VH-VL binders against Myosin phosphatase Rho-interacting protein (MPRIP). Designs and how they scored, part 7

Target 1, 108 residues: Myosin phosphatase Rho-interacting protein (MPRIP), of Homo sapiens (Human) (q6wcq1r43to150)
Amino acid sequence: KPIYGGWLLLAPDGTDFDNPVHRSRKWQRRFFILYEHGLLRYALDEMPTTLPQGTINMNQCTDVVDGEGRTGQKFSLCILTPEKEHFIRAETKEIVSGWLEMLMVYPR
Short names: E, the ipSAE of ESMFold2; O, the ipSAE of OpenDDE; V2, 0.75 times the mean of E and O plus 0.25 times the DockQ between their complexes.

## First folded at step 1 (VH-VL)

Design t11 (framework fv_tafolecimab)
Fold by ESMFold2-Fast, scan of step 1:
Structure t11 (fold): chain C 108 residues (1-108), chain A 122 residues (1-122), chain B 106 residues (1-106)
Amino acid sequence: as target 1 above (108 residues)
Amino acid sequence: QLQLQESGPGLVKPSETLSLTCTVSGGSISTSSYYWSWIRQPPGKGLEWIGSIYYSGSTYYNPSLKSRVTISVDTSKNQFSLKLSSVTAADTAVYYCARSGYEYLPWYMDVWGQGTLVTVSS
Amino acid sequence: EIVLTQSPATLSLSPGERATLSCRASQSVSNYLAWYQQKPGQAPRLLIYDASNRATGIPARFSGSGSGTDFTLTISSLEPEDFAVYYCQQRDNWLTFGGGTKVEIK
């Protein structure tokens, strides 16, 4: 069922990038897996048996936009859902471009 | 030297849309170091932040004004603009554009335009 | 929203005197507070950021202090060009400004 995967940095839970102090918080390295049914899962490592730290239902995603202006971090994306915004960041331009391509099929 | 200059109509009728443009000279809007902001000041009153934009198009609006505000950026013209809809007499103010979000000065305004008075009257 | 209350509304002093201006926040803003100076017909000028740091080009007579909810701007000895309106601003939750303190000649 997995169709894409890799290591990304995830903004800590409760981060409000409109609050400048939150923009200095350390991002957490997580392994992300996108499944063809639209579930984006992240965990502490790449093992299938490792409990996920969280999931994002991409079928509810309203938009995937560039995050650099919002977060101050290069190669970051904002995944918008009705409940909240999720911020992820990649190590390189190539990695973030790959993720953008895979995630952009979901927004309605 | 970096300079910001506001332009647009000085008189707007109630219920119409207030439209202003800020022209940046002596520096580029296309920068990852700064946000570009609008602040207003009614005559004899204090300052109110309206909103800010990043060169990518990402916007941040004052929650009290969010339903009426649109800020846009045109990097090819080195300009950013404010539209405030459904204006009333309470929107009469001097409108300033400013630069904010520098590396060690996040969300503080370090360079300002001279300001332009917009009067809402019929 | 975080409300900033500045006091006094007007401060009447003579050149050479010390000015002490207060800004109180409705909830803690840590040290995320700035001070601006505004002269009639002009845009505001950044004086102090993050409670106590002087902005570039600001004279040493200007100093800021405080944290949490209680902040002070001090002008150690007023010069003629210092008679102006002063505003505080917080950046902890959105951006809001105080109502201002006018420093005028006695």
Scores: ipSAE 0.000, ipTM 0.559, lowest interface PAE 17.9, mean pLDDT 86

Design t4 (framework fv_tafolecimab)
Fold by ESMFold2-Fast, scan of step 1:
Structure t4 (fold): chain C 108 residues (1-108), chain A 122 residues (1-122), chain B 106 residues (1-106)
Amino acid sequence: as target 1 above (108 residues)
Amino acid sequence: QLQLQESGPGLVKPSETLSLTCTVSGGSISSTSYYWSWIRQPPGKGLEWIGSIYHSGSTYYNPSLKSRVTISVDTSKNQFSLKLSSVTAADTAVYYCARGIRYGDYVSFDYWGQGTLVTVSS
Amino acid sequence: EIVLTQSPATLSLSPGERATLSCRASQSVGSYLAWYQQKPGQAPRLLIYDASNRATGIPARFSGSGSGTDFTLTISSLEPEDFAVYYCQQRYNWLTFGGGTKVEIK
């Protein structure tokens, strides 16, 4: 059962934000849905039947931190998991604040 | 106001190492949002990027210069430095230090030092 | 490396005229192109980033357009202080500058 959702920008896989060339890569616009029990899925559109592009298991999340310092992008967040870091970005301060509130309950 | 200032010898002999330092004032070099870069311009010619350094010490060099270039950062002095080895007359240029910042997804050079002319001559 | 070709090499115009400067990339650079202005004896100044966004403090007469391989810098009405050399720069694959366009008084 979805509990939160919206359009966000996702940094491309393999982006090294310390590399100035990688910073030029376009972020990917994806529809994110947070489900009961902590699965965060993203897909190409908002339809429930659309195959997901990926899933972040928030139950494994160790931290959710401001991403602006690392990405250079306003309204960005870093979701830390044992497997990798995930960088997402919102279009407005209000959107990123809403997501931060929903995601901050998960860090161990 | 952020200011960058190049310093170092204006004359270097062929085969020796060119050494320059950029002093940053009015802002912290240890900020996670910026790259610190060296760009040169031979007299009457265009701009050539030499390399950039992140506050962590991670470096990115122009592939054509990589074998001769070392860039380092000293966060305690708010400085970063360029060493270019085995210089020849072709390395005669005005050398600029610059800050690369992010405007959205773009790293562009928004603050530049005044530039310092380095002449390679015996 | 990505080569940026600027044309014309020299543009001779009078104050009040429109200047149109071209930058062509040897392969697509998306929108990851910046423009700089350089006056004699001075460091370059950032004008435009991400192909079309004006940097802080840059007058509205400067505008950038284009994507992929073809980019344009337009100065709608030349002021005396606009006579300078202009460079484009890409960061899509490494970081390279164009050869420059000199805008000079006719």
Scores: ipSAE 0.000, ipTM 0.551, lowest interface PAE 15.7, mean pLDDT 85

Design t5 (framework fv_tafolecimab)
Fold by ESMFold2-Fast, scan of step 1:
Structure t5 (fold): chain C 108 residues (1-108), chain A 124 residues (1-124), chain B 106 residues (1-106)
Amino acid sequence: as target 1 above (108 residues)
Amino acid sequence: QLQLQESGPGLVKPSETLSLTCTVSGGSISSRSYYWSWIRQPPGKGLEWIGSIYYTGSTYYNPSLKSRVTISVDTSKNQFSLKLSSVTAADTAVYYCARQDYDLLTGYSYFDYWGQGTLVTVSS
Amino acid sequence: EIVLTQSPATLSLSPGERATLSCRASQSVSSYLAWYQQKPGQAPRLLIYGASTRATGIPARFSGSGSGTDFTLTISSLEPEDFAVYYCQQYNSYPTFGGGTKVEIK
């Protein structure tokens, strides 16, 4: 069952923020849904039945940290998993704070 | 224009099953944006939400009525239906069908379009 | 269940006057509150959702405010067609409605 949701900006797949060329890539607007079983999915619109563009298993998450220093973008977060880093960004401080609070319960 | 219309028997005997159908016209029931709901109002009293259904068949029921309620959807007919079992005089009410916006964060929402309602009297 | 208490039960006013209707929740419903108008023999009509957002086609004289447990519907200047029963509804959990406030001609 969904427990949290909202529009966020997602860094394009394969973005390496240590590479200056990659930092110029446009972030993609996606609707994120967090489910009670720990699956975080993102899709092109807000309907739970819409085919997801990707998923992040928060039960595998090792850390959720502030992303501003890495991305150069205000209100960004880094979700760390064993497979890869995921970067998301909110439009306001209140939105990013809410997401940090919801996601921060998962790291081991 | 979107319109919802209730239909079904206006009289039901105590202990029997109340059965109503809502026909949706001017819009598709197979919409990803909405749930379809039943709300009732006993004469001279307030409103009580009965339950809601999504076009895929997923349902949410009022906990106080859950053991007696079944809502189903028929997307080919653009209809959804209510069955309320073991009725008593307390189930006498105007029954409304309504469209419900889908709210992701709460799983519930408000009702933006309503049918005109149909009175169901439970009497011998 | 979340219980909504509307007050007053009846509000007797004249056309042109300001109407202020209260809805109080037994626990926080954030801003997940809607208001409906119902005239005799008719289905309810959505006026406000999200505590303060007017539904399509609703005149500007209707406004909603509040958050948490205390909510208000205001009609800035009553028109003859505004004399009706008004219900609040929360959707922070499974939907529940208040008992209604009847706005009647003095």
Scores: ipSAE 0.000, ipTM 0.566, lowest interface PAE 13.1, mean pLDDT 86

Design t9 (framework fv_tafolecimab)
Fold by ESMFold2-Fast, scan of step 1:
Structure t9 (fold): chain C 108 residues (1-108), chain A 123 residues (1-123), chain B 106 residues (1-106)
Amino acid sequence: as target 1 above (108 residues)
Amino acid sequence: QLQLQESGPGLVKPSETLSLTCTVSGGSISSDSYYWSWIRQPPGKGLEWIGSISYSGSTYYNPSLKSRVTISVDTSKNQFSLKLSSVTAADTAVYYCARVPYDYEWGSYFDYWGQGTLVTVSS
Amino acid sequence: EIVLTQSPATLSLSPGERATLSCRASQSVRSYLAWYQQKPGQAPRLLIYDASNRATGIPARFSGSGSGTDFTLTISSLEPEDFAVYYCQQYSNLYTFGGGTKVEIK
């Protein structure tokens, strides 16, 4: 059952924010859906039948922190998992605050 | 000067896989600053984006074609390739490869194009 | 998906006249819109990006304007080489093209 959803910007796979060239990379616009079982899925469009481009398992999330310091971009979040860091960014402070509230219930 | 050149068979039978390669010259495909894309145009119709790939292999596909499309990159040959499976007469089109500048925010435009190659799907 | 509607489908004009081409989006694309020129048998050529910026080498007679959902390409005085098909393209959400406007000799 979906519990939250919306368009967000996702940093491309392999982005290293310690690399100045990677900091100028184009973020990808994806439709994110958070399901009650803790899976956060993202896809190319909002159609319910569109296969996801990827999935973040929030049940394995160790922390969700502000991403501005790492990415240089306002309204960004870092989702920390044992496998990797995921960076997402919202268009407004209100959107990023809503996502932070929904995602913060999962870390430990 | 940067040049993009499409190559591959001009005739493909229905149900088979359409395979095209784009060769990049006068510039390197191994750049974090660009994505590399395929666009097609059926005879007498408009343009349709197929998909894009980064030099590192990250792919983005048109949702309407995603189940049939695979794009790959070979940085050692300065090439990227398109495979479109299970073709029908509706896939008859001029196929273009193109470069997309990669910036910090959103999608971008197609700044350099290949000349295009006609692929006809017929028995 | 974002649908782009170009109008008119065909614009019949004489050399020296001003051409005004419209592109309307089904939802806001902000300023993430490009214009291309295509001549028969040729690949499209980038004219305008980010709604109003001329691409390198594009003559000053070409200008773009608009934001959100309503965009215009203007050719201030048509040259013989400008008779072609023009496409708009959005990159706010994936990539979609308009149906094109053919600028032809009267």
Scores: ipSAE 0.000, ipTM 0.561, lowest interface PAE 12.3, mean pLDDT 86

## First folded at step 2 (VH-VL; framework fv_ofatumumab)

Design o12a (from o12 with light chain R91Y S92D; at its last look DockQ between E and O 0.93; V2 from the best seeds 0.00; counts 0 for: pae E 2.1 > 2)
Fold by ESMFold2, look of step 3:
Structure o12a (fold): chain C 108 residues (1-108), chain A 120 residues (1-120), chain B 107 residues (1-107)
Amino acid sequence: as target 1 above (108 residues)
Amino acid sequence: EVQLVESGGGLVQPGRSLRLSCAASGFTFSSYSMHWVRQAPGKGLEWVSTISGSGYSTGYADSVKGRFTISRDNAKKSLYLQMNSLRAEDTALYYCAKDYPYDEGYFDYWGQGTTVTVSS
Amino acid sequence: EIVLTQSPATLSLSPGERATLSCRASQSVRSYLAWYQQKPGQAPRLLIYDASNRATGIPARFSGSGSGTDFTLTISSLEPEDFAVYYCQQYDYWPLTFGQGTRLEIK
């Protein structure tokens, strides 16, 4: 039931882009898989046996917006949920555009 | 067996250029971020530069930014460091290092290093 | 830039003794800290990653602990081959940085 997948960079939990110290934090490269039922899973690699580092329930997503203004990074997105902001970044415009198309169907 | 073999070091005058190479084998080269780390004689380790597996993302230490360029050729399984405008403080043993598990920022395999000496 | 300060600079011990090496970060690096061993004329060897995980092939006498700003590498019973320089390295922030090293020498 996976419908999309690929490598992205994930900002570490607790990153505050208004704190200038945090703008130099190393983003974490993770393999993301989007499932039909709206679960967005990420792990250290693409292997199915790799334990997930975490998940994002896209069914609770309120918006997916361009991240450059907030993060200072091109090709970045903010995934907004009621309790938490998630920041992802792709290496190319093509990759981030593909992810935006897949993710933007979920906001409520 | 993972192997990393650096080459291209030498003695050069300040202001000149050198190009370092690192030949990689024993792993899927294109999957890993690769790094240059240097060690001045009798001193500790200093991170110099990083390049992502795809080659699209690069990073540099402030001391080398604008002078050094990291690159890779995934078809040849080779990592490069173009060093321009060399200074005496660039004198060091330069190591090629492999990331683990792919792009976490620590290094499970290192080459033997290649020596760069910058002096007039 | 995160400064890692290692102490002591030099630790003189005999085989069979317990070694305790410290690394303090100028701000929290969470658990994103590695330890390396380096012998003269050799490249560094990864010992510990994520503060406490032994790398493949590293003997059980090596252990790491700590989080945030304070980290420790412990060698429970020194072997002759353990006398070397040890470096800590953080990877929570760019630039990646190393401590200045602790030289573990035979007494």
Scores: ipSAE 0.506, ipTM 0.884, lowest interface PAE 2.1, mean pLDDT 93
Fold by OpenDDE, look of step 2:
Structure o12a (fold): chain C 108 residues (1-108), chain A 120 residues (1-120), chain B 107 residues (1-107)
Amino acid sequence: as target 1 above (108 residues)
Amino acid sequence: EVQLVESGGGLVQPGRSLRLSCAASGFTFSSYSMHWVRQAPGKGLEWVSTISGSGYSTGYADSVKGRFTISRDNAKKSLYLQMNSLRAEDTALYYCAKDYPYDEGYFDYWGQGTTVTVSS
Amino acid sequence: EIVLTQSPATLSLSPGERATLSCRASQSVRSYLAWYQQKPGQAPRLLIYDASNRATGIPARFSGSGSGTDFTLTISSLEPEDFAVYYCQQYDYWPLTFGQGTRLEIK
């Protein structure tokens, strides 16, 4: 069951924010859906028939932190999982604040 | 059918201002990023500016930063480009372009363009 | 910015021949590369996106290949209407950038 959703920007896979050149990489606009069982999925659009492009298991999340210091991008978050870091951002402070509230309950 | 119609081009002197418009139809305008791309006479294509569907996010080529402002009116299905402090090198045909599929950064539909000539 | 270099600058061929156009990026853009066709007095038309996906309505004789820094647009058998200028464009980095174009002319 979906419990939260909306448009966000996702940093491309393999982005190294320690590399100044990668700071100009274009983030991808994707539709994110958080499910009650702890999976965060994203797809090209909000259509139910659209296959997800990726999934983040929030049950394995170790931390959710502000991403601005790492990415240089405002309204960004870093989702830390054992396998990798995921960087997402919103167009407004209000939107990212809503996501932070929904995601910050998972880190253990 | 998707249609993009540019207007507002003309002949101006350096340092003057000009405002371009693009009227869109045939698609859900607010769902797509919109772009301006220009082409100097006999030259290639140059990206100028981008604005997200919501209008919250904008981007500019270094050559126009601080001088050009992109905006949109989703209720009117219109895209705008305010061009200030125009220079001779801004002379070009200016295209309005629709993003595909939403905000990826390539363009599936283009207008026919409006010509801007900056000359003393 | 990412510099896209297209080659050759001009390609002279006859109808029925195979055309091969190259686009080289100054650094990897993964598969985030598009190809456009522009005929005189017309706006560009999208041919290929994501390096190898043909846009809707584009004939099968057009194909794109490559990843990273080296990309190729191939027209298997040229039709008279294919003679035009072709541009590549990357969308992995800001700013969005185009190649300088390849002019495909009739021999």
Scores: ipSAE 0.775, ipTM 0.933, lowest interface PAE 0.7, mean pLDDT 96
ESMFold2, look of step 2: ipSAE 0.470; ipTM 0.877
ESMFold2 (binder alone), look of step 2: mean pLDDT 94; pTM 0.956
ESMFold2 (binder alone), look of step 3: mean pLDDT 94; pTM 0.955
OpenDDE, look of step 3: ipSAE 0.590; ipTM 0.890

Design o12b (from o12 with heavy chain T50G S54R; at its last look DockQ between E and O 0.39; V2 from the best seeds 0.00; counts 0 for: pae E 14.1 > 2)
Fold by OpenDDE, look of step 2:
Structure o12b (fold): chain C 108 residues (1-108), chain A 120 residues (1-120), chain B 107 residues (1-107)
Amino acid sequence: as target 1 above (108 residues)
Amino acid sequence: EVQLVESGGGLVQPGRSLRLSCAASGFTFSSYSMHWVRQAPGKGLEWVSGISGRGYSTGYADSVKGRFTISRDNAKKSLYLQMNSLRAEDTALYYCAKDYPYDEGYFDYWGQGTTVTVSS
Amino acid sequence: EIVLTQSPATLSLSPGERATLSCRASQSVRSYLAWYQQKPGQAPRLLIYDASNRATGIPARFSGSGSGTDFTLTISSLEPEDFAVYYCQQRSYWPLTFGQGTRLEIK
């Protein structure tokens, strides 16, 4: 069951924000859906039939932190998983705050 | 320069197993999903399997589900396809393909392929 | 799965002519369609992605259009090296699927 969702910007996979060249890479607009079982899915649009672009298992999340220091982008978050870091950002402070509230419960 | 080099193809009997490998270079391997696409002799292209950049997510065509396993070793920049219970219809040239632009399901770079022939 | 049907099966044209290739999906794939070119003995090459975006290094004579179920690849003026087999491919649904291909041959 979906419990939360909306549009966010996702940093391209493999982006190294320590590399100045990578800081200029364009973030990708994706529709995110958080499910009650802890999976965070994102796709090109909100349609259920659209092929998912990726999935983050929030049950394995080790931390959710502010991403501005790492990315230089306001209203960004860093989701830390054993697999990799995921960087997302919202268009407004209100939106990112909502996501932070929903995601911050997962880190152990 | 992006390079993909497949290996491991050969002639096998039905029911046997084979493991394909793909050596990648020229790009940040772990940043991209990787795929296997096959082409039977004189036929079109068929997507076989895909795996996400870090290997968390995998997908399979129905024709190979339960028999084939895709995996990757990002440290070695290598993609693998374990093929079990091979059938005659699995006979094809198997391409390793890089996802484009990251995890979205297009293929911007292809290897030259490795041939798998399943025959009794 | 999504079935992509390409037409015509074979297209015979001369250099300099305009080529129009069709790809029809069994249901809407939105704009999530790609076109590939494959020459004999070679791996496929990505031409167009997301229906109308040219891949890196693809000549301007190649263009893609369409959305939903009907897509078109156009080659404005054929060069000798353009005679090959062309495939469409969708990424809207699992599994990823290709069309059966259109052979563009020299007349």
Scores: ipSAE 0.012, ipTM 0.678, lowest interface PAE 9.2, mean pLDDT 92
Fold by ESMFold2, look of step 2:
Structure o12b (fold): chain C 108 residues (1-108), chain A 120 residues (1-120), chain B 107 residues (1-107)
Amino acid sequence: as target 1 above (108 residues)
Amino acid sequence: EVQLVESGGGLVQPGRSLRLSCAASGFTFSSYSMHWVRQAPGKGLEWVSGISGRGYSTGYADSVKGRFTISRDNAKKSLYLQMNSLRAEDTALYYCAKDYPYDEGYFDYWGQGTTVTVSS
Amino acid sequence: EIVLTQSPATLSLSPGERATLSCRASQSVRSYLAWYQQKPGQAPRLLIYDASNRATGIPARFSGSGSGTDFTLTISSLEPEDFAVYYCQQRSYWPLTFGQGTRLEIK
C-alpha cells in the first residue's frame, strides 16, 4: 500500500561530491513512492503501474541525514544503506521536511 | 565500450520453450534496467519485457504475459528471457537493450539480436 | 496502452531536402518521447530523447519537437545515410510502445 509520494531529484549513481566533475552532473527527476512495507520505489512518472527505475529498501537503511554538507544543495537528504548512499533533493524545505519525517522512522 | 550479445535463438515447434541470454560488458550492469525488444520479419519494433537494475521489478507486454519470464544474474552480467508456450506470432529477431543512463527509459545500446522462429 | 501513430508510412525524398516525420499519441505522453533510426540488418539507433534532446553523436541536422500528443522529427537537409526507417517510442506509461515506423526512402 503506498503511504507517501512525490517528485524528487535523484543524484546519479556513483556520484562523488568531492569530485567537481561529478558535482556538475544533472540530477534526475523521479517520482518516489513509499510503500508501507518499507520499499521506496522511484520511477519515470507518477503512475503506480510504471515499472520502477529503482528501489531503496528502507528496512536496510542505516541512517537518513541532511545532505547539504555532502552535495552543496539545499533541501537534500542522504539515505544510507549498506550498499551505497542515495541522495535526493526537493524543491522546498517543506517538501524535504515531509520526506525526512516519513523516512527517518526506518534506521535501526 | 558497451557490448550486448544475445544468444539462444533457434527453430522450435509451437508450444515448446526456449531460453534467450544476453551477455553484457563495458558498463556497470546492475545499475541499469534492461529490456527485450523484438521485431517480426518485415515489421516494426515491439517491447517485450523489462527488468530493473536490481531485479526487483519486471514488466511484460500483454502478448507475452504469463508465458515469458525475464530475469537477470548481476554476478554474471547476464540478462535472460525464458519463453514458454511459444506461438507462431512470437517469431522475431529478439534484441537485448540497455536503458539510457540514470534510468531514463530510453534504449541507448542494443545487441545484434538473436532469431527465434516458431514453426511447424 | 498508448498507441503511437506515425505518418506518413513512407516518405520519398531526395538528398538535400527537408524531411518532416510525425508521431501522434493516443493520449498525452508529455515530453517522454524518443526517436530511433533503423537501417536494414542493423539494430535501432537512438536519435532523440525527451522529445527534443539529441543523443550522443547525433548530427545537428536531426531535431525533435512537440509535446503532449503531437511530435515531429525533422531532418533539415537529408544526407544519403539518412534513408532508413524511423520509429517513435514513448516511456510515459507501461507498456512501453513504439510507433509502426516511417520509411524514409530515396526518390
Scores: ipSAE 0.000, ipTM 0.595, lowest interface PAE 14.1, mean pLDDT 87
ESMFold2 (binder alone), look of step 2: mean pLDDT 93; pTM 0.944

